# Designs tried in a protein design chat: miniprotein binders against a9bab2. Part 16

Target 1, 221 residues: a9bab2
Amino acid sequence: MRQRLTVSESKAIFHKEFPFVVPAVYRRLVDELIVELNLLKNQERFVADGVFAIGLTSIFLDFTKGYKPENQKGILLEAICKCTGFSASNLEQIALEAKKLANGLNTNEIKSLITDNNRDEKESTYKLINKNNHYSRIIAIGIYKLVDMQSNGFNKEEATENSYLDLVNNFGYTKERVEKDVNLYKSSLDKIEKALELIEMNIKDEKRRNKERVSRTKPGQ

## First folded at step 7 (miniprotein)

Design q13
Fold by ESMFold2-Fast, scan of step 7:
Structure q13 (fold): chain B 221 residues (1-221), chain A 112 residues (1-112)
Amino acid sequence: as target 1 above (221 residues)
Amino acid sequence: SEEIEKLYEAVWKLFEAIYRLLEEAEKGDPELVEKVYRLFEAIWRLYEAAEKLRKGNPDAIRQLSDIATRLMDIAKSLHERAQTGDSELISRAHDLRTLAQSLVDIARELQD
């Protein structure tokens, strides 16, 4: 395996690239992504393909929906990627290409692409999925999101639940493992959303109390 | 070697077990959450030691043994703390402890 960044080196790069404070509610996301990406970068079998890129960008965007200020989100993703040996701009481009390639494809068409591809069709495989890819929960989320983006209408989530596991075996992964990782992802999203709601409510309460205190001490000003 | 492959497998299994334990700890034990976070950095250091070992640095075996012992101590502490929680938290802490023991066994095999 190639020369790897130490914990200290990675942290130094992160702080240089992201010279702001990471709010406490996002600290877990940042720490977990940095550790997982560093571990993945050093797996000989791992390839940062389209499904991985969709997974990583989706995880980041979903968990940072409430991030303020919004103009720091891009810088944060860049810092996370750079300190682990990845490129955010490259991964975002790969994700866009993979999404375009999958647009209009149903689950069976994606399965056929995975099954029939060989070294002669290498470029298509690398843009969407690599058969020999090292498993990651990021890839699991990528598979889920790949199916989710093709689902339309009133019951989008239900349609996704019924079909994303059908793709899992074609990638060489176990359904049980992928399902556990996807469910963990969903519960984690619910937790951060609830935490953000509580923070927002607390901020509004503090502003209201402060306004009332000012009014009571200087009612005619 | 086969031992190094087992080591890398153990690193990934530990990472997954830590993440699953954290999920349950977040439901009601902020002290446990803080302790679990210490394990993520330990896993990273373990991977650094494995990389040094793969490249033939003899100091890596001792570093690996020290990290394995530290992880086992933390896993035992977490498992003991989890006993006051629900059955799912206890189960996940037990899984982590079992995997930490496997790491200790691998480190001993590498020394032999």
Scores: ipSAE 0.039, ipTM 0.455, lowest interface PAE 6.6, mean pLDDT 77

Design q14
Fold by ESMFold2-Fast, scan of step 7:
Structure q14 (fold): chain B 221 residues (1-221), chain A 112 residues (1-112)
Amino acid sequence: as target 1 above (221 residues)
Amino acid sequence: SEEIEKLYEAVWKLFEAIYRLYEEAEKGDPELVEKVYRLFEAIWRLLEAAEKLRKGNPDAIRQLSDIATRLMDIAKSLHERAQTGDSELISRAHDLRTLAQSLVDIARELQD
């Protein structure tokens, strides 16, 4: 077995793998993910399961929705994963397989998959949840997202809230804790969206002022 | 060892508590945010010390103890400042302080 990464090694790998500047609005997200994933990787019993993979990939995609330039997003995710001992491509595959497994299932059918003890733990890399994992907000968000993608209809948000909280108990987590973490995730998404809108507004204002200056200084004035 | 695994679990719980306190403090207390930021730096130092300990360097035990004691002092200061906030901030600061004490206890056990 290869020795686990130190914090200094993680930082060095990140800067090597992502040679670009991380915009200020995303720096906190990147730093928090690196610390959190490093801590998880250093837990002897931690295994990246389906809901973890869904959670991590969903968090990254949602928070980087406005990331520019767009072509750096994949490089950023890979850098975050590599510097913490994970593989972005493997996690994306695990998430895809978990989503396919749950596709078209209602909440009760998903519960059945979680409680299914017939599969060999060593062979179930795409199993929805590994019972040995401690609680993680990434896993909680993964559960929320799994239920959210199964919900349809007029009041999708309300249906999702009721269903995922019911499902959470089957994962062995407390509803109050999961609800608070999911609500914090939603609140943080709103905050970054507002911050991006403010940045975009400032850029537009600067462009307008520059265009006005150019117009006033044309030849013959 | 089991003690090292317990240490990593404690660091994980401490990180989670720090994050939750940060989110609440960010809403209205710039000074509290600054103190919480210092706790994130301490987490990285704890991880480095824990890694040295895993590699068999016993000098890391003193480093862990020193960092844990400093974390407890910061957590105590944060808990005192949080008393001017709402019940949620007070609750989260209390959780952080409790976890910091657990870390001090773990470092003390490793010393022995």
Scores: ipSAE 0.014, ipTM 0.392, lowest interface PAE 6.3, mean pLDDT 76

Design q15
Fold by ESMFold2-Fast, scan of step 7:
Structure q15 (fold): chain B 221 residues (1-221), chain A 112 residues (1-112)
Amino acid sequence: as target 1 above (221 residues)
Amino acid sequence: SEEIEKLYEAVWKLFEAIYRLYEEAEKGDPELVEKVERLFEAIWRLYEAAEKLRKGNPDAIRQLSDIATRLMDIAKSLHERAQTGDSELISRAHDLRTLAQSLVDIARELQD
């Protein structure tokens, strides 16, 4: 099913699967993912492999870190996936298997996995880290996160920056494009974190004002 | 390139403006909702055209120009219709129209 869904069709499915209000701060994330996933479904070369799955799940988790109520997060991811023709549970499993495959490997060992991945999709283990997959910022984040997960040392951030760019050409992508998308992701994540801090401050301020109001008026009716 | 970076930035800003207009339209204007859905569909074509341009496909410039013109026409129609709405709807339609004009200008520069 590679047929592109209209906004109306995707929105109808989304509302059916997520019958709650999406807070304003997360609406852009939801809309961006719905657009990108719909576009990717129509790309002939696109494969929902392990790196893509790591990217998507990482983006969702990072941007929804402050999401309340907590019990809606899983439902939100499922709705985003279902309205665009994906399965959240399948992608989560693929991401988990890709993380296990790369666990404890250095950058050069991961490069070897990319080169050797030439199998049919029925042999999914060999398709977890796929060369020449259709490019998207989601896969760029997946490459970044795959390397980041292996970097636990003294200068983790610097080690990750140097290592993930070394992998990019082995995936068939340009360093310039991937670096721009990763930097944009980091910038956007910082912006939403600051927005959430402001929202939380405003909520605490409102709670304080309400508490003071109740305290002041209790004796006076 | 700097021009391609400007294009992607314009596409994301336009996407945000379309979404904000969609929120207002859902409050009770079915005709506005339909036009916003057409804008959202056009943004998907813009992403594909931008990717083709990055790869050096010359057909992408023509596609971007055609999509930008279509977006501008819809944005003008929406802005005109919004004049009978509340101030928030008018403001969001104006922002969309301004961004659509920016996209048309970028597409025109790329043709030249």
Scores: ipSAE 0.013, ipTM 0.235, lowest interface PAE 6.4, mean pLDDT 76

Design q16
Fold by ESMFold2-Fast, scan of step 7:
Structure q16 (fold): chain B 221 residues (1-221), chain A 112 residues (1-112)
Amino acid sequence: as target 1 above (221 residues)
Amino acid sequence: SEEIEKLYEAVWKLFEAIYRLYEEAEKGDPELVEKVLRLFEAIWRLYEAAEKLRKGNPDAIRQLSDIATRLMDIAKSLHERAQTGDSELISRAHDLRTLAQSLVDIARELQD
């Protein structure tokens, strides 16, 4: 039987592994990932394959671009994974292996890598890129990123938009659902990036005001 | 237990529905955002109740019923609020209410 962590156990593990304050702008991301990963861990048919690993690592890295201090990012990902029964180092390795497998391939060639995920046999060996895995927004982002990595040139974003949906049916998902999740991901990413820009502007403005106060306190005469 | 597996599946579907609703609410309804954030808190409590039930704690059934009732009340409130919004928000709120009813039904089965 699969081991399941309780919410209390997850929270205790998280705070032990991450003994720092999570800034308010990232609190929602951390909470959502912990809930989602706990839910996925409890799904009988879910497998943490290469596409899932690319999705999870990409989501984390994209949403934490502005995280300060930078040296805490690795610890944060490790804490999120460990408190939900995953291994960050294992998922990072699986993501790297999946990226290597798909490197230099076009959309049609990537389709040929998708293998059937036969988990109903105990002795089955899982593949890095699987058909009919249990759906999540994380795997939707993984599919998007898998195509995005192969796109080059000055119209990279347009090329990705035209191609990733073509791949979705081969994974056993609907284009409508995947497109909706990818669009929500992009809008959420834009929102956090704008929030971080506002925070940075406020910090710079406070520093400017502090310098002006010091200058006025020490008269030149 | 088949009932426990149905419970975890319901929690997953609720999480998806709540996340979808959060994204719509974030576009311009601060009151709706606050209610959706309370739903995320309710999911964590639901997980704790499910784990206690799995371990055989008799208080878990009562806790699950209380959480299911609260989720239904919040879902009804959100669905009524959404009626003045666009069709997408109305659809998301309806999905949440349907799933919350399913959870109430599961909690009732566990009592019996």
Scores: ipSAE 0.006, ipTM 0.274, lowest interface PAE 9.9, mean pLDDT 75

Design q17
Fold by ESMFold2-Fast, scan of step 7:
Structure q17 (fold): chain B 221 residues (1-221), chain A 112 residues (1-112)
Amino acid sequence: as target 1 above (221 residues)
Amino acid sequence: SEEIEKLYEAVWKLFDAIYLLYEEAEKGDPELVEKVYRLFEAIWRLYEAAEKLRKGNPDAIRQLSDIATRLMDIAKSLHERAQTGDSELISRAHDLRTLAQSLVDIARELQD
């Protein structure tokens, strides 16, 4: 665990920790998370703080809304985290704490929570919302979700779009990079939702054809 | 298929190869940052090609040659950027060229 894991080694550990078949529609998500987390774990400056934790848990939950069987989702997240040197339960707790810290705050108030990253402290004493953390797409989604959860009403989506980019500079990142990654996230989420719709349609069509076959059977054969 | 499994192996090897480049890019070398982004894009396109082939779509075979060319171009660019004694950057360039050649070989085998 203390030595750098290669992506290939992480994947081998993943299969040991998750002994089930990952449905084809989720394979890319799982592989992308394993790659991203493996690379981040090996970055000296990176800290798994509250914004990162919100991003990771949000990505996982959003992309696995249709995952079946439902009871494997927790095991899947744990396997993804463990094979890359993270703890799912720790990150879920950190995400919850960060959400509580930001609850009811507007964008300007959230800016005041952004603090210097203290790498001399143990992980449990790190600030939940840090500036100048090592950048990742996961953190970009975390920033977006942090603002999204505070937005309400008819124009919630538009309010989030206008506000999260204002926060980006306070974290020490570029608006162009964060916006690109958030837009790719939204596009990818739409694609998986469409794929799940097609799978459901195929299942329904197969059931309809089977019912028609049964009803066409001659009585008293 | 054995060939499709090799494509997934190539994807994982490519991600392993970029670790050093990823770290170096984040130190503020804008040319290297751009090359790393192009490399990530090429690797994920290779993943997409492998997925299409696994599903029985042979049209993805043409994509392997384009991906191999892109990897070779990036490798050449990295080699040219390497200073005398920058053995890690030279090694990464060599790894990318080796993997690109592997993709060409796999594409040829899949066309048989």
Scores: ipSAE 0.058, ipTM 0.481, lowest interface PAE 4.7, mean pLDDT 78

Design q18
Fold by ESMFold2-Fast, scan of step 7:
Structure q18 (fold): chain B 221 residues (1-221), chain A 112 residues (1-112)
Amino acid sequence: as target 1 above (221 residues)
Amino acid sequence: SEEIEKLYEAVWKLFEAIYMLYLEAEKGDPELVEKVYRLFEAIWRLYEAAEKLRKGNPDAIRQLSDIATRLMDIAKSLHERAQTGDSELISRAHDLRTLAQSLVDIARELQD
């Protein structure tokens, strides 16, 4: 046992565990995850449950879809988790089991599973939602993603929006807070995707200008 | 090697400085935003070159040196223009220039 990690201590450990450049477009994501995870880990009663694991892994994967080099994504997630006292492999396993537990269930079935979940201790190794956890935007996004994964067909986004808000009302979370955090997640995801597109466009535009400059000065043009 | 580790640290700090400029530019300077996107492009190329070097391709050393020199020129230009502006912009431009010089020094050590 040792003293609880501060955010500054976590950041120092992160740089030792991830000895690579974090591209500028991902820096805010990394910093925000380190802060949030450090805060959660320092809560005495916090338990990494299914929706937390789904939330964290989904946020990471969604925001790093364009990450290069791709082989560093696993190392990056491991560094973020390790520097805040979590295990990436353990959380990935919890997320996988939580998704398996909810697979094929509609929102009402998920609600029933959570509300009447007084399962035998032997079967409660992976809890979908731990009622003792305080609110976290990672958990809120996890609930949204859990419902989103079960939705399909035409107008999936609208169906997901209605369903997850209904589910949230049954956990004692404030609808306004959850909606705000999920909307911020969606807008932040859109913003990083657009930033990556703009960077790619500017790279192409710069290459085009360089090609034009070379063709004007080189023999044979 | 220690030199490669220092290279990645310097590139990370440069990303940080450029990202801070991006956040300031996004508040209302479209021309600066366009310039910052070009800085992001240069840093991305630098990161790709550093990855090639890490994988054992020594041909990347020349590419790193060329990009470091380009970045230093941009940093000098920004720092000189900042002298007539906001004190925080002056500080950010100075930090970028200092970090760009460190990168040039590291690229030179890799050649030696």
Scores: ipSAE 0.000, ipTM 0.149, lowest interface PAE 14.1, mean pLDDT 72

Design q19
Fold by ESMFold2-Fast, scan of step 7:
Structure q19 (fold): chain B 221 residues (1-221), chain A 112 residues (1-112)
Amino acid sequence: as target 1 above (221 residues)
Amino acid sequence: SEEIEKLYEAVWDLFEAIYRLYEEAEKGDPELVEKVYRLFEAIMRLFEAAEKLRKGNPDAIRQLSDIATRLMDIAKSLHERAQTGDSELISRAHDLRTLAQSLVDIARELQD
């Protein structure tokens, strides 16, 4: 218990590693990632594999597309990873290599590659997916993203939905759970995007009001 | 193995419910925040119990039942305390209590 980081301990380390204020719109993302990564790190059999790395890096990048100031994004990811016992640079490298491995492959070819990865364990530079990992929504999103990035054509979204759910079933995850978590991810992305649009509209409105106020105070000046 | 994976899936349902309660508690209830931290710690202990089950340790089922009972007790306490708060807090505490009961039911069935 004392030998493993608690959520409280991770949050304390995070505040030491990230000396800036997290904007309110990103607070849920940061808190959720700290808790989820802390829980995963405390699982005895957990290993950071390719789909996990894709999931985490994709979540972070998708949710922080509008993050300002931009120079803090790298520090933020580093702090989230460090406070929970992970390495941001290592995970980014694993994600990059996993994406390269899957690049140009269709869903069936990705499925084959994932299953074959277990056979070539000693020769592979990393595991694309570790079947010993328990369910995690980060892993689920990683699988979804891997399939989504390679899906193409007339009905991309429906093809992605059918393909990733088939893949997760092969790893012992329930389709119902995975679908729920992926949909939550999508809705959360939509919420943060709409929140950012509202913030931009409010800033624009404040600038307009300020300009009008100045003009009224000094008309023709 | 399959039952252990279902346990981990149930833990993530609990996590979401606990986190939603945490969001409301953090608005101004330090005592509720501390109880939420205890709930996250209980989830860690559930992972440890599940790992012991995988290894065939006979104490694992008893530990799982003990943790599930403790989670339920905390969830009941939080639900009762939430009655003096906002409707949203009451709703989130109710959801947590419902999911904690499901875990107790699962643990009880594993003992039988």
Scores: ipSAE 0.136, ipTM 0.547, lowest interface PAE 4.8, mean pLDDT 76

Design q20
Fold by ESMFold2-Fast, scan of step 7:
Structure q20 (fold): chain B 221 residues (1-221), chain A 112 residues (1-112)
Amino acid sequence: as target 1 above (221 residues)
Amino acid sequence: SEEIEKLYEAVWKLFEAIYRLEEEAEKGDPELVEKVQRLFEAIIRLFEAAEKLRKGNPDAIRQLSDIATRLMDIAKSLHERAQTGDSELISRAHDLRTLAQSLVDIARELQD
């Protein structure tokens, strides 16, 4: 029988697994993921499926695009997963398999595969989504990302918006809730991108001022 | 450093405040657009203060006080603008006042 971890216990394990400083701009992301994953792991009926794995890995990769040093990203994801009772390598593999399964499918074909009606194999359906899982914003983002990956053409973003909302309605999720969570995700990505731009501007200004100061002072002053 | 961790918390609380104001700002309200930009500037100043704190630069104290003043000004403007039933603007004003107070507390601890 698996022991359930408290959030406090997860935080302690995280610091052991990730012995580096988390840059300020990513601290909220790390804390939110640890809390959300711990809560999901404590749900009796929760099973990590394809859309969950796609959602989690997509959230992590999208929010850490600017993460420096780059070589710590893998260790960070591994630490977040381990401290909440998940395996990063296992989830990455599940996400990869789910993406391969959906590869070449249009939105209607994905819709057919993951609805209650007209499913060919329960095993294949389970690989994409476990209908016993309760609503999670990670799953909602996973569904959005799965549809986004398969969208083609001139107006990709518009096509994705229309398609994923129709798709989630078929699950019995409220469109309003899903839309709110996906929009929050997109808004948060935009905000962290703006924050990183402002931080880089400030660093550039500091370097300029430091060069000016060094030119006017003695060594070791 | 405990103080640096508190500054990181302030950054995320500012993002939370920005998020909730941005929908109204995007409706073309010039005052709210301006305040959202000031909140982003406060984020940069908080990272600058954290860096100064790491270097042992006492200028961090003054910078925190300046940021607190700016947050209080924004909070006052949001409160003055709130109509009866504008619970969102009132909540944002309260959050910014709380953040300003936390920055004053950090500056006070640094002075000790």
Scores: ipSAE 0.000, ipTM 0.142, lowest interface PAE 14.1, mean pLDDT 73

Design q21
Fold by ESMFold2-Fast, scan of step 7:
Structure q21 (fold): chain B 221 residues (1-221), chain A 112 residues (1-112)
Amino acid sequence: as target 1 above (221 residues)
Amino acid sequence: SEEIEKLYEAVFKLFEAIWRLYEEAEKGDPELVEKVYRLFEAIYRLYEAAEKLRKGNPDAIRQLSDIATRLMDIAKSLHERAQTGDSELISRAHDLRTLAQSLVDIARELQD
């Protein structure tokens, strides 16, 4: 947007674009994404490239696995993007193209794509990987996911942990910062998954108790 | 370089403290929420200053000190505003103010 959009204005637009109640367990995620995207949109150096798009779509999908009703998920992502000056459909397309370009590449081959961002770079490579982009924790997750998607076998998780930080310096970012942001992402994801498990258990217990209550109570009393 | 690592750690802790204050403020204090938005804007400038410092830019120390001072002023204002809230809001605002002071102290050490 030619005129800077404030975080407060973004939140007002969000509530207009998403006229439903955000369940309490997802409220922090939604607020964090709105704040982060608003601030990034106002950074002149920031480019919404393939790594960023992979990060954003991965964060949204991972944190909303248990979201109900399911038919609101697409509207939620659209509202988060629109209220901050992004397009969900464009970012989803960019993420898809980036995943396709990186498909089958190992960490060293991805490093080569980053390093080859020079005079003769291809447009598709530029859209996937931009050196010295303005840093975001969303980009950090994108780097992690890019490596994770290419890791194979029974030790996939350990291979990803050993490799993703190798890419960080090639992007021009601080290893310590990226590691902290990725670790926070993983712990936050674990917390929401455990919260959803407890909610599911409570719903099952309530349904069972209600069924037992009805069966024990005579209708004619 | 060890001082720069401490700086990144302090910025990360401050960012998390801002989010914790935001969660409590969103429950019923729109004015406090607006002040928290200003803190988020400042924290991103702080990360940029820290990165310039890591790359050896001589202007970075001054920029970092200026931003740290502004963050402290906002944190102090937020802590004072929070005094009319419940104990949880007061506690989270106090933590934010304490971390902002630590950031100012780190910036002074880097200048010396």
Scores: ipSAE 0.063, ipTM 0.461, lowest interface PAE 5.9, mean pLDDT 79

Design q22
Fold by ESMFold2-Fast, scan of step 7:
Structure q22 (fold): chain B 221 residues (1-221), chain A 112 residues (1-112)
Amino acid sequence: as target 1 above (221 residues)
Amino acid sequence: SEEIEKLLEAVWKLFEAIYRLYEEAEKGDPELVEKVYRLLEAIWELLEAAEKLRKGNPDAIRQLSDIATRLMDIAKSLHERAQTGDSELISRAHDLRTLAQSLVDIARELQD
């Protein structure tokens, strides 16, 4: 009964909903999200649960660090979601609620929720995690972020690396697939963060040199 | 390697050009904002090309040529937008053209 939007149709709707120029560096991200969300929307087993919402919002926020003008960032996410049949405001709220729920849980408690089939109206399992969900790299990133949020201390990064793959089997996904997708995400994010760090360092260096030049044009007091 | 060191130097020079253009773009010129982000993308691609060179991947040669073409296109755009006496846009166009030529030179040396 439901007619599927093609990726091309979603892109046309996107440009109508987002009437600004998408900077070239973000076009790949926008295209990839539109394609993936469009495909997920027509999967009968797919559920936009808490871990998916955490994954999507995390990917968008991480990869749009430094996006200018910043006031267009919210409109961009809304357009990406709307053109593929999702709601950015609903997903942001789901992610916020999921983060609050997860912040009170350890890894073993999360495993318990994945295996629990409780179906009442207040069901946190359905909202946070659905083990029968259709696989997506967005969900893989959500799992990684979920574990990362509960990890603490000096070796937080190492603890996350050791733990998130242990949860993957409880979702019914293959470790190899999830690991590959998470590693690609981390590699891409690292490249963007390094580029931003280099820009920040250059800006600081220019400010220092400019102040030194100004100071030298005046006699010291 | 010498080529990787030259690419790192190009990255730093490109950041200098980006910083200067960013200051102009903040005055509310959306076309300059777009060019600044295209240059930022080139930084990421240069770092990727350097990693490919470190691993001996010949795909770096084409990537350097593509980046050089982009820098030349942006330089031409900046030059066309420059008014008489607009020293910043003219200077940045010159810098980008010089960088593009250095990338072409590196790519030619690697083809051998």
Scores: ipSAE 0.000, ipTM 0.203, lowest interface PAE 12.3, mean pLDDT 74

Design r01
Fold by ESMFold2-Fast, scan of step 7:
Structure r01 (fold): chain B 221 residues (1-221), chain A 112 residues (1-112)
Amino acid sequence: as target 1 above (221 residues)
Amino acid sequence: SEEIEKLYEAVWELFEAIYELYEEAEKGDPELVEKVYRLFEAIWRLYEAAEKLRKGNPEAIKELQKAVDELLQAISELTKKAKEGSPELVEKVQELLKAIDELLKAAEKLSK
């Protein structure tokens, strides 16, 4: 009857597939991914290609560093993907294949794949880096990560910052839009890392206060 | 289409503004957090209804009208609550109202 899920339906499926409490610091990430993936699934031009898969898996891994309990991380990614009509296992496989392809190539060779420099045979690897894909913040991060993998040596981050925007042109996206989304990604990652540090400090302080209280109030143990 | 891309962009600008407001509310106003979540849900329903309408589902017209009404009510409640807060919070609410206006304009184009 239905060709796609509404956002409300995706949220209901998510809670069924992930029957645990999402810690407050990760709720924004989860909500944002569910909304974005649901919207992308409805876009006629959108393809879950290699760049998208690299972006999604990178975002999830980066933002869930420090997630406790660790055994729930895999279930969380599966729930986010399943409730929006994606497959976590398929996307992880696509990301691995895309990374293998990119790791063997320099930036100019990657540009050639994106522009399809008159390749004689149509191969699956060509489809892993699709130039006509519908734009997404996740794809922007995928492009950034793809370039980051090629950068080596002294000041790797500066090299990545200078070159990923050049690669953006080959996908048909605007540099301004991609730069804005990559900067938002970095700011959001910094915010969650800071929140995790504050939580750790509060836990340490609470444990210290508890030890002090026990020492002062129960000298007989 | 161009209208779908503009709606998608408006949705993301709105979510960005909502998450900024959420951070301020988390500091100690659970009621404001609840109003922000209600606004978030209303926006999700609005976008979904607009997409269904574009795809040719005539029942989506009723859903779109209901979603617009719910969005306006959620905005009213949030604005009333925000007036009790700091000048910074009021400024964030005004940014939200601007993003919402763009979303409503995009949704109206799809319904025509």
Scores: ipSAE 0.012, ipTM 0.306, lowest interface PAE 8.4, mean pLDDT 73

